# VH-VL binders against Uncharacterized protein YLR179C, part 4

Target 1, 201 residues: Uncharacterized protein YLR179C, of Saccharomyces cerevisiae (q06252)
Amino acid sequence: MSSAIVAKLNKEDIIKDTVKDLAFEILGELSVSYVDSDDIKLGNPMPMEATQAAPTIKFTPFDKSQLSAEDKLALLMTDPDAPSRTEHKWSEVCHYIITDIPVEYGPGGDIAISGKGVVRNNYIGPGPPKNSGYHRYVFFLCKQPKGADSSTFTKVENIISWGYGTPGAGAYDYIKENNLQLVGANYYMVENTTVDFNYDM

## First folded at step 1 (VH-VL)

Design s10 (framework fv_siltartoxatug)
Fold by ESMFold2-Fast, scan of step 1:
Formats: sequence, C-alpha cells, structure tokens
Structure s10 (fold): chain C 201 residues (1-201), chain A 119 residues (1-119), chain B 107 residues (1-107)
Amino acid sequence: as target 1 above (201 residues)
Amino acid sequence: QVQLQESGAGLVKPSETLSLTCGVAGGSFSGYYLSWIRQPPGKGLEWIGEINHGGSTSYNPSLKSRVTISVDTSKSQFSLKLSSVTAADTAVYYCARGYKWLQYYFDYWGQGTLVTVSS
Amino acid sequence: DIQMTQSPSILSASVGDRVTITCRASQSISDWLAWYQQKPGKAPTLVIYKASSLESGVPSRFSGTESGTEFTLTISSLQPDDFATYYCQQYSSYPYTFGQGTKLEIK
C-alpha cells in the first residue's frame, strides 16, 4: 500500500527533488480537498483559481497503533519548482506550515489536520509564472518528536528557499532541523495557462 | 491523432553506442512522459527509461550506467543512447507515450525499429 | 524490482470461447496495472489500464479484474482478431516491469 504512494511520488521526482535521502515510511493516506473541486490524488492537475483558499486536510493511518494521543503532527507544503520545473534557483517556496496538530480520531478513523494545531505560516496558494509549465505543490505530514513543545517551531520568515538561503533547500532541511518523521504525502500540479499575444503594430 | 516514430541506424558494432530518435507529431508532449521500451527477438518487453518535457529522467537500474535519454522540445523529439553494446542488446526498440496524473500506462507506441548488434 | 508472472504462457482456444489470462505481482501494486495486445510484427496496443478500465476503442468483450496481487484479463467471446500475445505491466514502482507474455493461439 505505502509502496504505491511512494511509486507515485517517484513518478514526478517528488522524493528526489524535496526529501532526497530521507529515510521514511508512509503510515497512511493524506487527503487534500479544495472547495468545489476534485480531491488531490498524487499528481492530478488543478486549476489555479480553485486552489487559492486553504484546503481541508485529513490523515487516515493504515494502522492506528502507530500514532498515539500523546503524538503531535506537523503539515508542510512546498513548491520545489520555482521559477519552473527545470530551473530551481528560488526553490523551495514555503506555502503552508501547521505544527502541534493533535492526534484525535474522528468517527471514520481519520485525523483532522486543517483547522487544528498552530499555523506557523499562513496558506499561500499556487502562483506559477506564466509560461513556466506545471509546478508540483507538495504536502508532507510529519510526526513531531515526543515531548516537543510549541515554542520549538517558528515561522519561516523568508519563504524563498524556506529562508535557508540555498537554492533547493526547503522541506528536507526543516524536517531534519526539527527532528520530524515523514509519515504522509500528497501533491498536485498547477500551471498558469494565461496566454500572451505578441502583435506587430 | 498523436503519432510516434523511431529512427536511427539498424546496425551497431559491439562496444559502440546505439543511438535512436523518436519524433512526436499530432500533439504536445507537455504533460506526458516518453519512454523507450525494447523487445529482443522472440522475447518479452523491457522498459529502458523515460523523460518528460522538462528533461527529468528515470532509468531502469539494470541499464542506468549505459543509458542516456534526452529531449529536444523545439523539434518535438526525444533520443536514446545506449553505450557499450553487445549482442544481448539486439532488439526491436519502441518509443511510447505514458500519460501522467495517475495514468502511467503507455497509450501510444511507435512502430518499432530493429537494431542488430553484429560485427 | 517487482516481478510480474503471467499464466499460462500459451493458451489454445476457439472463436467464441471465454478465456482468462492471469498476472501475479511479487508485491502489492494496488490497481496500477495495464494490459497490452501485440500481434506479430506490430507494436503493442493498450487494452486495459488501472487494472479494470477499458481503453477507448477496445471492444467490450475485454475486461480486467483485480484481487490482491492477482490480476486477470478476460475475453468473453473470442473473435479471430483477438489471437495475439498479451502482456501485463505494473506501473506502481520503478522500474516498470512486464509479464513474460501469454500467447493466445487458435485451437
């Protein structure tokens, strides 16, 4: 099951381009839903206008015994394709950070992610440049280290390269720096389809 | 309708580099992955590797040290180079289109081109 | 690598027969499986994708099913143009791998 998710992430180089050599195990399904839109399904394209408001996010573990009530979760959203898929000089761009999300199971066995915890970086919707092709917008769900308190996590002040100052720095560095464990992922794609015409007067 | 067509030398000497090109006509390959797949005479299919419009590649680990796939979007072409060939590389070589967005199967194939490795 | 094993290797049948070809994955691939038909001297053509979805233009007598790591391609009433070699392919994990093929021949 988890290997199917990993295969889809590898299909679009998500692992290679974001979390690199990070050892991880996917423990469940990360569901991402925008209002009046198709659910996010590991790489489907979305209209840019449909993604400007924050999505509803939930996590459904494959095995509930892997997460306990004492655990806290963190959600990261990143764009590794700034300014484009082939040129990453501004990557990764930080789009959303929520930390200290409680592990509280709903009636369906899912954990509510959005609307819970502490929002460190407010949601910023996709904004791919015109004629830059598709950008991958990637969500990572992580388990926080046991006993970490809310003061451990701070806002990413400069969203370009997640403030690390190195092109390509982002989610991987944040995960390592904060001793997070990657347990879920999902992503979608957006391109800016606005056409520019060149007229000879 | 989308059409794929392979071209390149049909005879390659052992130890040399096999070079093939696939032309894509009738549609953009933006949003698609383009693959090379081979079939030795009388045997089954083996995936070699893929590339997208942006130049991102994935290769079969068994061939990775010998394979390079590249794309020329201005000509709507992508190419395969396989170095240090031996008789085991004799096969019909196909290019094929794989759709992304959770549709990673091959919906269009070229007609195939036979490459024989012989002295 | 994920190994795909097809059975049988050769299947002899008559026009009008119902035939089933099986493909087994060495590990879980969910429904990320396609079936292709290949006639002698021709490129493969897509028949089924996502384990059970019929490709546009393919006759409705073709169907696919999934049960765990076992997948089947069924042709409900064989026609003369259905005699070909069939391949399954997983696209759950790199490298993509194909089954060894099943040759469907006339009895």
Scores: ipSAE 0.000, ipTM 0.444, lowest interface PAE 16.2, mean pLDDT 85

Design s11 (framework fv_siltartoxatug)
Fold by ESMFold2-Fast, scan of step 1:
Structure s11 (fold): chain C 201 residues (1-201), chain A 123 residues (1-123), chain B 107 residues (1-107)
Amino acid sequence: as target 1 above (201 residues)
Amino acid sequence: QVQLQESGAGLVKPSETLSLTCGVAGGSFSTYYLSWIRQPPGKGLEWIGEIKHSGSTSYNPSLKSRVTISVDTSKSQFSLKLSSVTAADTAVYYCARAQYYGSGSYYKPFDYWGQGTLVTVSS
Amino acid sequence: DIQMTQSPSILSASVGDRVTITCRASQSISSWLAWYQQKPGKAPTLVIYDASSLESGVPSRFSGTESGTEFTLTISSLQPDDFATYYCQQYNSYSPTFGQGTKLEIK
């Protein structure tokens, strides 16, 4: 199961372009759903207009024993393709950060992610420039280190390069800085198909 | 091992509703999307829609207004209804399974198919 | 939705030949592509999935490759049982779509 998800992420260079040499094990499926839209299926294209409101996010572990009530989770959302897949001068762009999400199993064996924890960075929907092609919008779910104080987690004040000031910096740096363990991922693709698009570069 | 078997009327009159059932035997019913796929004589394959054990459905947009897929977990069956049929709906109808994990995530496409059943739309 | 285009529509070949069938997606589908074999009067059977993974029980003479939005099914050293119609299918999005088919016939 986890190898199938990793294979999907590798086919579109998600690992290579975001979390790089990070050692990790996928422990479950990260479900992402936008209102009145198809579920996110590890890389399917989505209409830009359907993704502007924050999604419903859930995590379903393959084995419930891998996460306990004492654990806390963090959700990260990033765009490694800013302004485009081939030009990364603004990458990665931070789109969403939630920390301190409790591990509470629902009746379906899933853990609610959205609507829980502390929102560090409010959700920002996809905004790819016209004629920039498809952008990959990537969600990472991480396990927080045991006993981490909520106040130690960094808010990203400048979303461009996640405030690190280096093109290509982003989720990897945040994960390393906060000693997070990657346990889930999902992503989708958006391109700007509008005829009249204004973008302040 | 796993067996899928279509059943239902082979002749449907224009404007009526085409109704088929697929029986599923062997394997795990709850971890697969169950799909209907059709093939008009001498033509290619067209996906109609899918359902999972929970009853969640997804339909081909070109057929969505006429299609209903339902599941009866107590009988290990899922069914297709296609309303307002015309001669263009004459086809061999197949049921097939696809492996998934979580809501809508495919990990393996159609690995088992029923034998197919010919439905002719004629007066 | 995503359009899948196969070429050629008909391919004539002899036993022992190496044959190549191509499938092109109208947009990126990553590696979410399957190949099916269909013999007359029979249901399709899965041959290749995830662009290059051989389905269990399928002979090793079948192989798949990918390059961007172009996908290829190769059959090395054709056997009599390989004459059939082949379909590609994308499953990247919620609405799977098939190519129009390639009929592999005996020369």
Scores: ipSAE 0.000, ipTM 0.455, lowest interface PAE 16.4, mean pLDDT 85

Design s2 (framework fv_siltartoxatug)
Fold by ESMFold2-Fast, scan of step 1:
Structure s2 (fold): chain C 201 residues (1-201), chain A 119 residues (1-119), chain B 107 residues (1-107)
Amino acid sequence: as target 1 above (201 residues)
Amino acid sequence: QVQLQESGAGLVKPSETLSLTCGVAGGSFSSYYLSWIRQPPGKGLEWIGEISHSGSTSYNPSLKSRVTISVDTSKSQFSLKLSSVTAADTAVYYCARVKYSSSWYFDYWGQGTLVTVSS
Amino acid sequence: DIQMTQSPSILSASVGDRVTITCRASQSISRWLAWYQQKPGKAPTLVIYKASTLESGVPSRFSGTESGTEFTLTISSLQPDDFATYYCQQYNSYSWTFGQGTKLEIK
């Protein structure tokens, strides 16, 4: 299961373009669902208008023994394709950060991600420039180091290049800076062919 | 119970490639993140890099151009290759387990193997 | 890279003594520090992680503290098996870095 998810991420260069040489193991399935829309399935295209409200996010571990009640999770959402897949002068764009998510199992054996923890960066929906082609919107679920002090996690104030000031900087840098362990991922694609949309950055 | 065991040539000539393997026994192989750490005689410890069971790697930036770590799941072993060695690469080489890739403290260590770089 | 500096480099002590060794980080590492014990000819073994948490099976005479960028490892009543070299390691920012070691020897 873990190798199938990694294979899909590699098919669309998600790993190469975001987390690069980070060592990781996928420990479960990250489910992302927008209201009245198809579930996110590792790269399916979504209509832009369907993705403007924050999604419902859940994590289902392959093996529940891999996560304990003392663990906390962090969710990151990034766009590595700003302004386009071939031009990355604004990449990566930070779209969502939640930290300190508790490991609490629901009736279905999943862990609720959305609506839990501390929102560091409020959800910003996809806003690809008109006619810039498909952008990949990538969610990473990470396990926090045991005993991490909540105050060490800060808001990304400049969402362009996640505030690092270097085109292409983003989730990888945040993961390394905060000693996060990547355990889940999912992504979808959006293109904008109808409206001029600019991020309120 | 987890056991790690390093093996490989104890003598490597300058400019050649140092090659070591780490055998893993006990525990779940797929739950491990494995690191390589070295210690020159009489000196301190230096982290070289890590690999997950799935083959994802992360390397010490100072060594990244010379180091490759790989995994062979069929043999339950990991390998380290360090190219273009010099006398400064003489050290005891350890493999060590990290259970969580972001909590980089090492709970189980192999016994270590001395590699001498000499003509 | 974050530089870890240990002091003293060599500490001479007698069985029964309380000994303390120090590790300083060149910048903030929060509490992400581990201590290892290495006996001559042997691999290091984990003593403490997360600055103050004892590894399973480690005697209670070992303790760790944190204060800003300064960390200590204390052995409250030194035993013969405790004579070894001790290393601190930060795991807040890669590349992971170790201190140069403190050799605890018989006085």
Scores: ipSAE 0.000, ipTM 0.439, lowest interface PAE 16.1, mean pLDDT 85

Design s3 (framework fv_siltartoxatug)
Fold by ESMFold2-Fast, scan of step 1:
Structure s3 (fold): chain C 201 residues (1-201), chain A 121 residues (1-121), chain B 107 residues (1-107)
Amino acid sequence: as target 1 above (201 residues)
Amino acid sequence: QVQLQESGAGLVKPSETLSLTCGVAGGSFSDYYLSWIRQPPGKGLEWIGEINHRGSTSYNPSLKSRVTISVDTSKSQFSLKLSSVTAADTAVYYCARGLYYDILTGYFDYWGQGTLVTVSS
Amino acid sequence: DIQMTQSPSILSASVGDRVTITCRASQSISNWLAWYQQKPGKAPTLVIYDASSLESGVPSRFSGTESGTEFTLTISSLQPDDFATYYCQQYKSYPWTFGQGTKLEIK
C-alpha cells in the first residue's frame, strides 16, 4: 500500500517538488472530502468552487500500533505551483496548518484530523490564476516529536514561500524546522475555469 | 462490456462551434474519467480534456480557452464543444475512458470508433 | 509539456521478425507510459500500460521495457495482424501527451 501511494506522489513530482529528501514513511491513508463533491483520490481534478470550504480530513493507519494516544499529529496543505506548474517564483503557497491533533481512534479505526488540534493557519481554498494551468494542492500529515511544546509551532505569516523568502521553500522547511515526521499524504488538482484570480494584485 | 460511441455534425463552418456527444454503454461514470482525443488526418493523437460524472474537468492548456466538456449522467453521455474553429481543427475526434478509480492509473482502456469533423465553408 | 519522441517513424519488417519500437520522454515519467496500436481507419487500442503490463486479450508476443526516459515496445515474432501504427503516451503529468507514432509496415 505505502509503495503504491509513494509511486502515485512521484507520478506528479510531488515528492521532488515539495518534501524532497525528507524521510517519508506512509503509515496510513489520508482521506480528504469536500461537501457534495467527489472524494479526493490522489490527484483527481476538482472544480475550484467545490473546494473553497474547509474539507473533512481523516487518517486511517495501516497498523494502529504505529500511533498511540501520546502522539500528536500536524496537517500541512501547500501549493507548489505558484503562479503555475512551470514557474514557481511564489511557491510554495501555504493553505492550511493544524498542529497538536490528538490520536483518537473512532469506531472505524480512523483518526479525525479536521476539527481537532490547533489551527495555526486558517484554510485558504485553491485560487490558481487564469491561464496558469493545473495546480497541485497537497496535504501532508506529520507526526510531531515526542514532548513538543505547543507554543513551539509557528504560524506562517507570509503565505508566499511560507515566509522563508526563497522561491520553492515551504513544507520541506517547516517540517525540518519543527522536527516533524511525514506519515501521510493526499492531493488533488485545480485549474481556474470560473474565477479570475491574480496573485500579483 | 464498455462501449463508447461518438456522434455529431461532420461539417462545421470556420468561426463556429464544433459540438460532439459521446454515448457510454456498460460501466459506471463514477469510477472513471472520460476524455476527448483528436487526430488530424495523417497525423498523431492530441488529448483535449476529460470529465467525471460530477462535471469535474481537466483541459489541455493549448485548447482551454475554446473547450467546454459537459456530462449528462442520466443519459450516460458526455459532450465536447470547441469554439472558434479553423481548418486546423479538422480531425477525427475520439472519446475514450481513462482509469482514475485506482491510485496507479492514467491510460485509456476503451475508445470510441471516432468521428471525422471537417472545418470548411 | 512532456514531449514524447518515437523512433523510427517507419519500420519495415517481415512476418516472424523480432521488432522493437522506441519512445523517449523529455523528462522522467517513471513507468507511467502506455502503448497503443492503431490500424488504418480504426481507433487506437491499448497494448501495454505502466510501461510493461500487458493488457488483457493482447498476445504474449508483445512486451514493454523501460530504461530511464527510454521505453521500448517489442514484438517477438511478428504476425500479419501486427502491421499498424504504434503510439506511446505518458500519463505522469497533465496534459497527457502522445508520441508522433511509428508505422510498422510489410517489407
Scores: ipSAE 0.000, ipTM 0.432, lowest interface PAE 19.6, mean pLDDT 85

Design s4 (framework fv_siltartoxatug)
Fold by ESMFold2-Fast, scan of step 1:
Structure s4 (fold): chain C 201 residues (1-201), chain A 117 residues (1-117), chain B 107 residues (1-107)
Amino acid sequence: as target 1 above (201 residues)
Amino acid sequence: QVQLQESGAGLVKPSETLSLTCGVAGGSISSYYLSWIRQPPGKGLEWIGEIYYSGSTSYNPSLKSRVTISVDTSKSQFSLKLSSVTAADTAVYYCAREYRGYAFDIWGQGTLVTVSS
Amino acid sequence: DIQMTQSPSILSASVGDRVTITCRASQSISSYLAWYQQKPGKAPTLVIYKASSLESGVPSRFSGTESGTEFTLTISSLQPDDFATYYCQQYDSYSRTFGQGTKLEIK
C-alpha cells in the first residue's frame, strides 16, 4: 500500500470511486502514450484534442516471474466522472476494453497491450461536457482467470454505467463478474476547453 | 524454478568445431529467448547469439559465419556449435535465459572450453 | 554496433561507502540497460534491468539511474558481499553489447 502508484490512486480517490474493495496487487507499470504528447504519469492533465486517437499502451512488470506465456491480460478504460466530478448520474462511462492480450515481451522488457488481443469496445476518446471541470480517465490492467477463452468476455453495449443501470457501476462490476485480477493502473485528466472564436479587437 | 546447466568437451583442437549443450530443468523453456555468452579468461562478456523456442535465431555479426544455435524441445535443451576454432575462442561459455528486453535473469554456471592442440 | 563504455575500470572502496559506477552508450538506447554483478569463479547475476528496475531478491541498497545516454549504478552503503565486477549491457539493438566491466575492490 506504500507503493507510489497505490498512494497516488488513493490520493485522487481513484480506488474509492472505481474499484473500491476489490483486491489489487500492482505487478508493474502501465505506460500510456498519445501521439506527439507527454506520457501519462498518474494524473497529469492532457488536452482533449490530443487524446482522441487510441494510445500506445505497454505494461512493464516489476517481477517477470509473476506473468508467463500462459497468462492473458485485459485492459479497461473508464470515466468515473460523468457528467462531472460532483455529479455521477451517468458514471462510469466505458471508453475501452481489450481482452485476451498475450504476455509477450518487447525489446524494452515491456508487454505490448495496444494492438494485441481482442478489442471488445473500441476506443472512445475523452468527451467531458463544457464547464464540467476535469474528468479522470482511468486505465486498469487485469490478469484473466486461467482457462478463460475469448467467448467468456462480452462487449459493453450501453457505455453509460457500463450497462449495469446503476449510477457509479462500471469497472468494479466488470472485473468482479469476469473474475479478473487487477495488476496495473494509470490515469490522466481532461477538461473541455472549447471556446467560441472571437474576432473582436 | 528454471535452472540452466552447460555441458560439453572442455578441450577442443584448433580448426575443429566446439559443441556445447545447455540443459533446462524445473520448467518449460517456451515463451523466452535462450542465449549463449562467453568470457575469455580475465576479460569481459561477449554475446554470441540467441534462439527462440520456435527455432528463430540472431547471431553476433562478428561470429555469424561460424555459429549455429539450435533447440531440442523434446529434451529441454539448446545447443551451440562454433566452427573453425582458434586459441582466441578459449573462454568460459554461459547459457542464459532472456525475456525479450528484460535482460538475462537466469544463467548457467558456465563451462570452460580451452582450444589447444 | 552500440559501444558501451564503463568508468572507472577499478574502484577501491570501504564497507559503508556510497559508490557509483557509470556506463555510457555510443547512441540512444532509451532505458534498455541492465547491470550484472559477477563474483570470482561465478556466473553473472542480474541486479538492475530497464535502467532503474531492481531485480527480485536484490538488496534495496542497489539503484540505477539514467540521463540521456549516461547510466549509473549506485550502492548506497557498501557491504562485504558487494565486492565484485559489475557489467552494464544494452538490449536496445542487436548485437547485445556489454561494457568492459568495473572491478569494485576493498580499499
Scores: ipSAE 0.000, ipTM 0.415, lowest interface PAE 20.9, mean pLDDT 85

Design s5 (framework fv_siltartoxatug)
Fold by ESMFold2-Fast, scan of step 1:
Structure s5 (fold): chain C 201 residues (1-201), chain A 118 residues (1-118), chain B 107 residues (1-107)
Amino acid sequence: as target 1 above (201 residues)
Amino acid sequence: QVQLQESGAGLVKPSETLSLTCGVAGGSFRGYYLSWIRQPPGKGLEWIGEIDHSGSTSYNPSLKSRVTISVDTSKSQFSLKLSSVTAADTAVYYCARDTPYYYYMDVWGQGTLVTVSS
Amino acid sequence: DIQMTQSPSILSASVGDRVTITCRASQSIGSWLAWYQQKPGKAPTLVIYKASSLESGVPSRFSGTESGTEFTLTISSLQPDDFATYYCQQYNTYPLTFGQGTKLEIK
């Protein structure tokens, strides 16, 4: 399954456009669910209105032995397509950061992500500009380095380019500076369908 | 509902360039890929390549040296050019929409037969 | 490139029969496999996606299974409308590849 997830992310240029040359060791499935909506399935389009409230997020490891009670997880959500897929002057836009998520297995063998840990950046729902086409909203789940002090994780003050001041900067830079390890991902697409001057949009 | 329609010359001479257009109507094509697939008479399906609204392409390596797929968003059209054609390129050519979450083809054009003959 | 091998190439059956066609991938493709139905002179139509998921509007007599690199499409009680050529397609890895097709014909 892990190779199938990576193949999907590569097909949509998610890896190329976000985490680049970072090692990606997929340890499980990252489930993202919005109220009264289809589950997020590696790139399905979602209505903008359905995604404004924070989703329920769970992680299901392929092998429970890969994560222990000593581990902590971090969740990142980013938009690499700001203002559009072809113009990245505001990319990446930071939408959500949770750190210090405990590894606690539920009855179904999944780990609750949402509602756990420390929210560094509150959830901001998709807001693609009108007539900008589809934006990819990408979730990355990371394993924190062992013994990381909670106080070392920083809030992203300027969500544009994750505050790094360089178009295209974002999740890659945050992951590197905090010594995070990529272990899961999922994404979906949203467009703002209001069209005034464009035909066949 | 999204509808796809192929158009272009049905007869092409050997060594010339095959040129086809796929018109997109009835909904948004953004967030989707458009593929070209061909089928020689009496034979199976062969994927040629795909493109998205931004012009990002992926081609079948067996055809890559001869294939160009392009998009014209202002006309809601996608085009296929296949150079240096031979009788082996005689086929029904389909355009089809790939789903971004699954990458299978959920909407197909009706197909257009292109015969390569002198 | 991932090779998709379908068997049989032609299958003769009668209305009411249970038929199974097989598709084998030359390497692991996860569950990233679709099945299409094509009637003479028509474009293919989607039947099954993600190996076992039934496309909306497709009759429940169609089902798909997976076991490693082997995939099957089963029609539990063949109807006259089901005589067609069936193709599998992997979408795990570029280039996207199809099987050679299985022609299901009336016996």
Scores: ipSAE 0.000, ipTM 0.452, lowest interface PAE 15.6, mean pLDDT 86

Design s6 (framework fv_siltartoxatug)
Fold by ESMFold2-Fast, scan of step 1:
Structure s6 (fold): chain C 201 residues (1-201), chain A 118 residues (1-118), chain B 107 residues (1-107)
Amino acid sequence: as target 1 above (201 residues)
Amino acid sequence: QVQLQESGAGLVKPSETLSLTCGVAGGSFSGYFLSWIRQPPGKGLEWIGEIYHSGRTSYNPSLKSRVTISVDTSKSQFSLKLSSVTAADTAVYYCARSWDYGDYFDYWGQGTLVTVSS
Amino acid sequence: DIQMTQSPSILSASVGDRVTITCRASQSISTWLAWYQQKPGKAPTLVIYKASSLESGVPSRFSGTESGTEFTLTISSLQPDDFATYYCHQYNSYPYTFGQGTKLEIK
């Protein structure tokens, strides 16, 4: 249920720290799955190594009448905790952008998100600095304005602060500038306890 | 000061519908989850369900077929209906508020005893 | 459903004692656990949330800890006002579930 999803997002301050006062009507469940790993379930911790390849993403609307074949969806992935939960001088870090995802229902009543649409920013897996604690990796699913030309959407060429040049800028600014409507979310947590991928990439 | 106050009939006959209302005063109605929780005499607490100001609900599966929770934002009230009651539904019924940033209950009503008997 | 098992069901203690109440979850709930105090004829009141965070206005003698699926509520120096029934509550998953309660009574 949508109230359960919002409650889970608010437990870890996801809304407060990313999309803030933007209207957020949860229309369904955003499923995120990494190969040979537990499904992402609104805040579970994941091993960093398990998350380096792009996940399989699907959206299951609670009510199919809320989305039509004319709608297009956008997927955003952001890290609000760069370099850490308590220090945001590099946040938000952009990890993934897909636009123009068609609303096409599969046999199970879900909409394929990954592998569809136009990848605007290639997937970058979690790379939290060693000793920075857990980072929240947040997926937002948005509905695009009807008839929008996504080639006019904001270009995110620097992933740090989504290129805005202001610590803490990111998904909020992108969503607002491109008139996107928030309709789904999921997130998980990663801590760097072994290999320092952030410094080597 | 935030106040939650339950109201409704204290006696309900078996097979009838239990109906309670919770009034919320002294705080923002928006941004909180509102729950019904019950406690049979001498027993522990059981969560019934919750509602957000938008009307979205979550119910305890054990009660789902009999429970309806609704909200009236213009009156700052939310209501519980529990159908087909039996003696097992005799309990003190509480309404409680949880923060938008957590699912723990920070404010509770005083509770109202509902007895199911013929 | 996640089952919350509280122990002991009754705990007899004297003013000034250090007392510990335990709650165990049947599966992982991370830190999503609260403790409530309930006095006879009254509604429960929040004591601890997120396993170890002290609610505003609650005396500092109350503390909570977690270790895996085991959670404890400790009162470091028991006062007369602390004799009550205590309940744990997991809010990791729907449906929310409570422990059976621990009645803290005078020895």
Scores: ipSAE 0.000, ipTM 0.433, lowest interface PAE 17.8, mean pLDDT 86

Design s7 (framework fv_siltartoxatug)
Fold by ESMFold2-Fast, scan of step 1:
Structure s7 (fold): chain C 201 residues (1-201), chain A 120 residues (1-120), chain B 107 residues (1-107)
Amino acid sequence: as target 1 above (201 residues)
Amino acid sequence: QVQLQESGAGLVKPSETLSLTCGVAGGSFSGHYLSWIRQPPGKGLEWIGEISYSGSTSYNPSLKSRVTISVDTSKSQFSLKLSSVTAADTAVYYCARHGYSYGWYYFDYWGQGTLVTVSS
Amino acid sequence: DIQMTQSPSILSASVGDRVTITCRASQGISSWLAWYQQKPGKAPTLVIYKASSLQSGVPSRFSGTESGTEFTLTISSLQPDDFATYYCQQYYSYPLTFGQGTKLEIK
């Protein structure tokens, strides 16, 4: 199932446009659910209005022995398509960072991600510009280095280009700089379909 | 051997809050979840909710608006509060530990149970 | 919520019999099912976890099997101490849910 997830990410240029040459092993399924909406299934489109509140996020390892109680996880959410798929002058835009997520298994062998750990950057829902087409909203789950103090991790103060000041900089740079190991991913697509009317507010 | 012991008032009036405590002895619950499970007389088991050593909770949606579970790691105790009780909340209340260190979340140790009767 | 349905609700048997209790999940739960034994006036105790793994200290006459969404608990050569109510429980997803129970009684 790891190879099927990676193949889908490659097919949609997620890897090319975000994590690039980082080697990673998908250790499980990253589930993302918005209230009263279809579950996120590696690229399904979602209505913009359904995604403005923070989602419920869980990770289900394929093999529970691959993550121990000593491990801590980090969740990253990025938009590589800002302002659009073909113009990346603001990319990547940082939408969410949680660190220090404990590895605590629930009944089905899932690990709760949302509501755990330390929120470093508050959730910001999708905001694709009108007429910019579909944007890919990508979640990466990472394993932190053993014994790492997350207060030493890069602080993302400017969400545009994750504060790196270079179009296209983002999750790749954060992961590499903080020695994170990529272990899970999921994504969905949103476009802005609003129609402007005089007096519509 | 891990031992779990429930304690609290056995009689609660309708509309009041049911409050129980579970003491954990003989082992750490670090890296485990502790649950409350109830059983009305002559009926089956119903999961109420759980809490981790770090204080993270999950509740049965059917009870979520009335349930609060908390943990005191310094005393190795966790507690259940169930508000606005009715006769339907009369049950034996169990605390139970989820699994071993590999996180399987089947209940490997149970307290003896404590009967709570809701009546005026 | 995942519904767990047990059958039969009551099973009458004699010492030495081979008995089988069934539990069906309303959806796929992989192997993430446990069986508990509850004697009158006592807390449940774990018998089987992960559908077919025998809990330490439980006699080898107990066994579990799975086939799709159907799970069974089998007791070969029933003993007097085995008369109890048995519950299945899924731990595939929240909320955790139990079957309604099967009461195993003396014939």
Scores: ipSAE 0.000, ipTM 0.432, lowest interface PAE 18.4, mean pLDDT 85

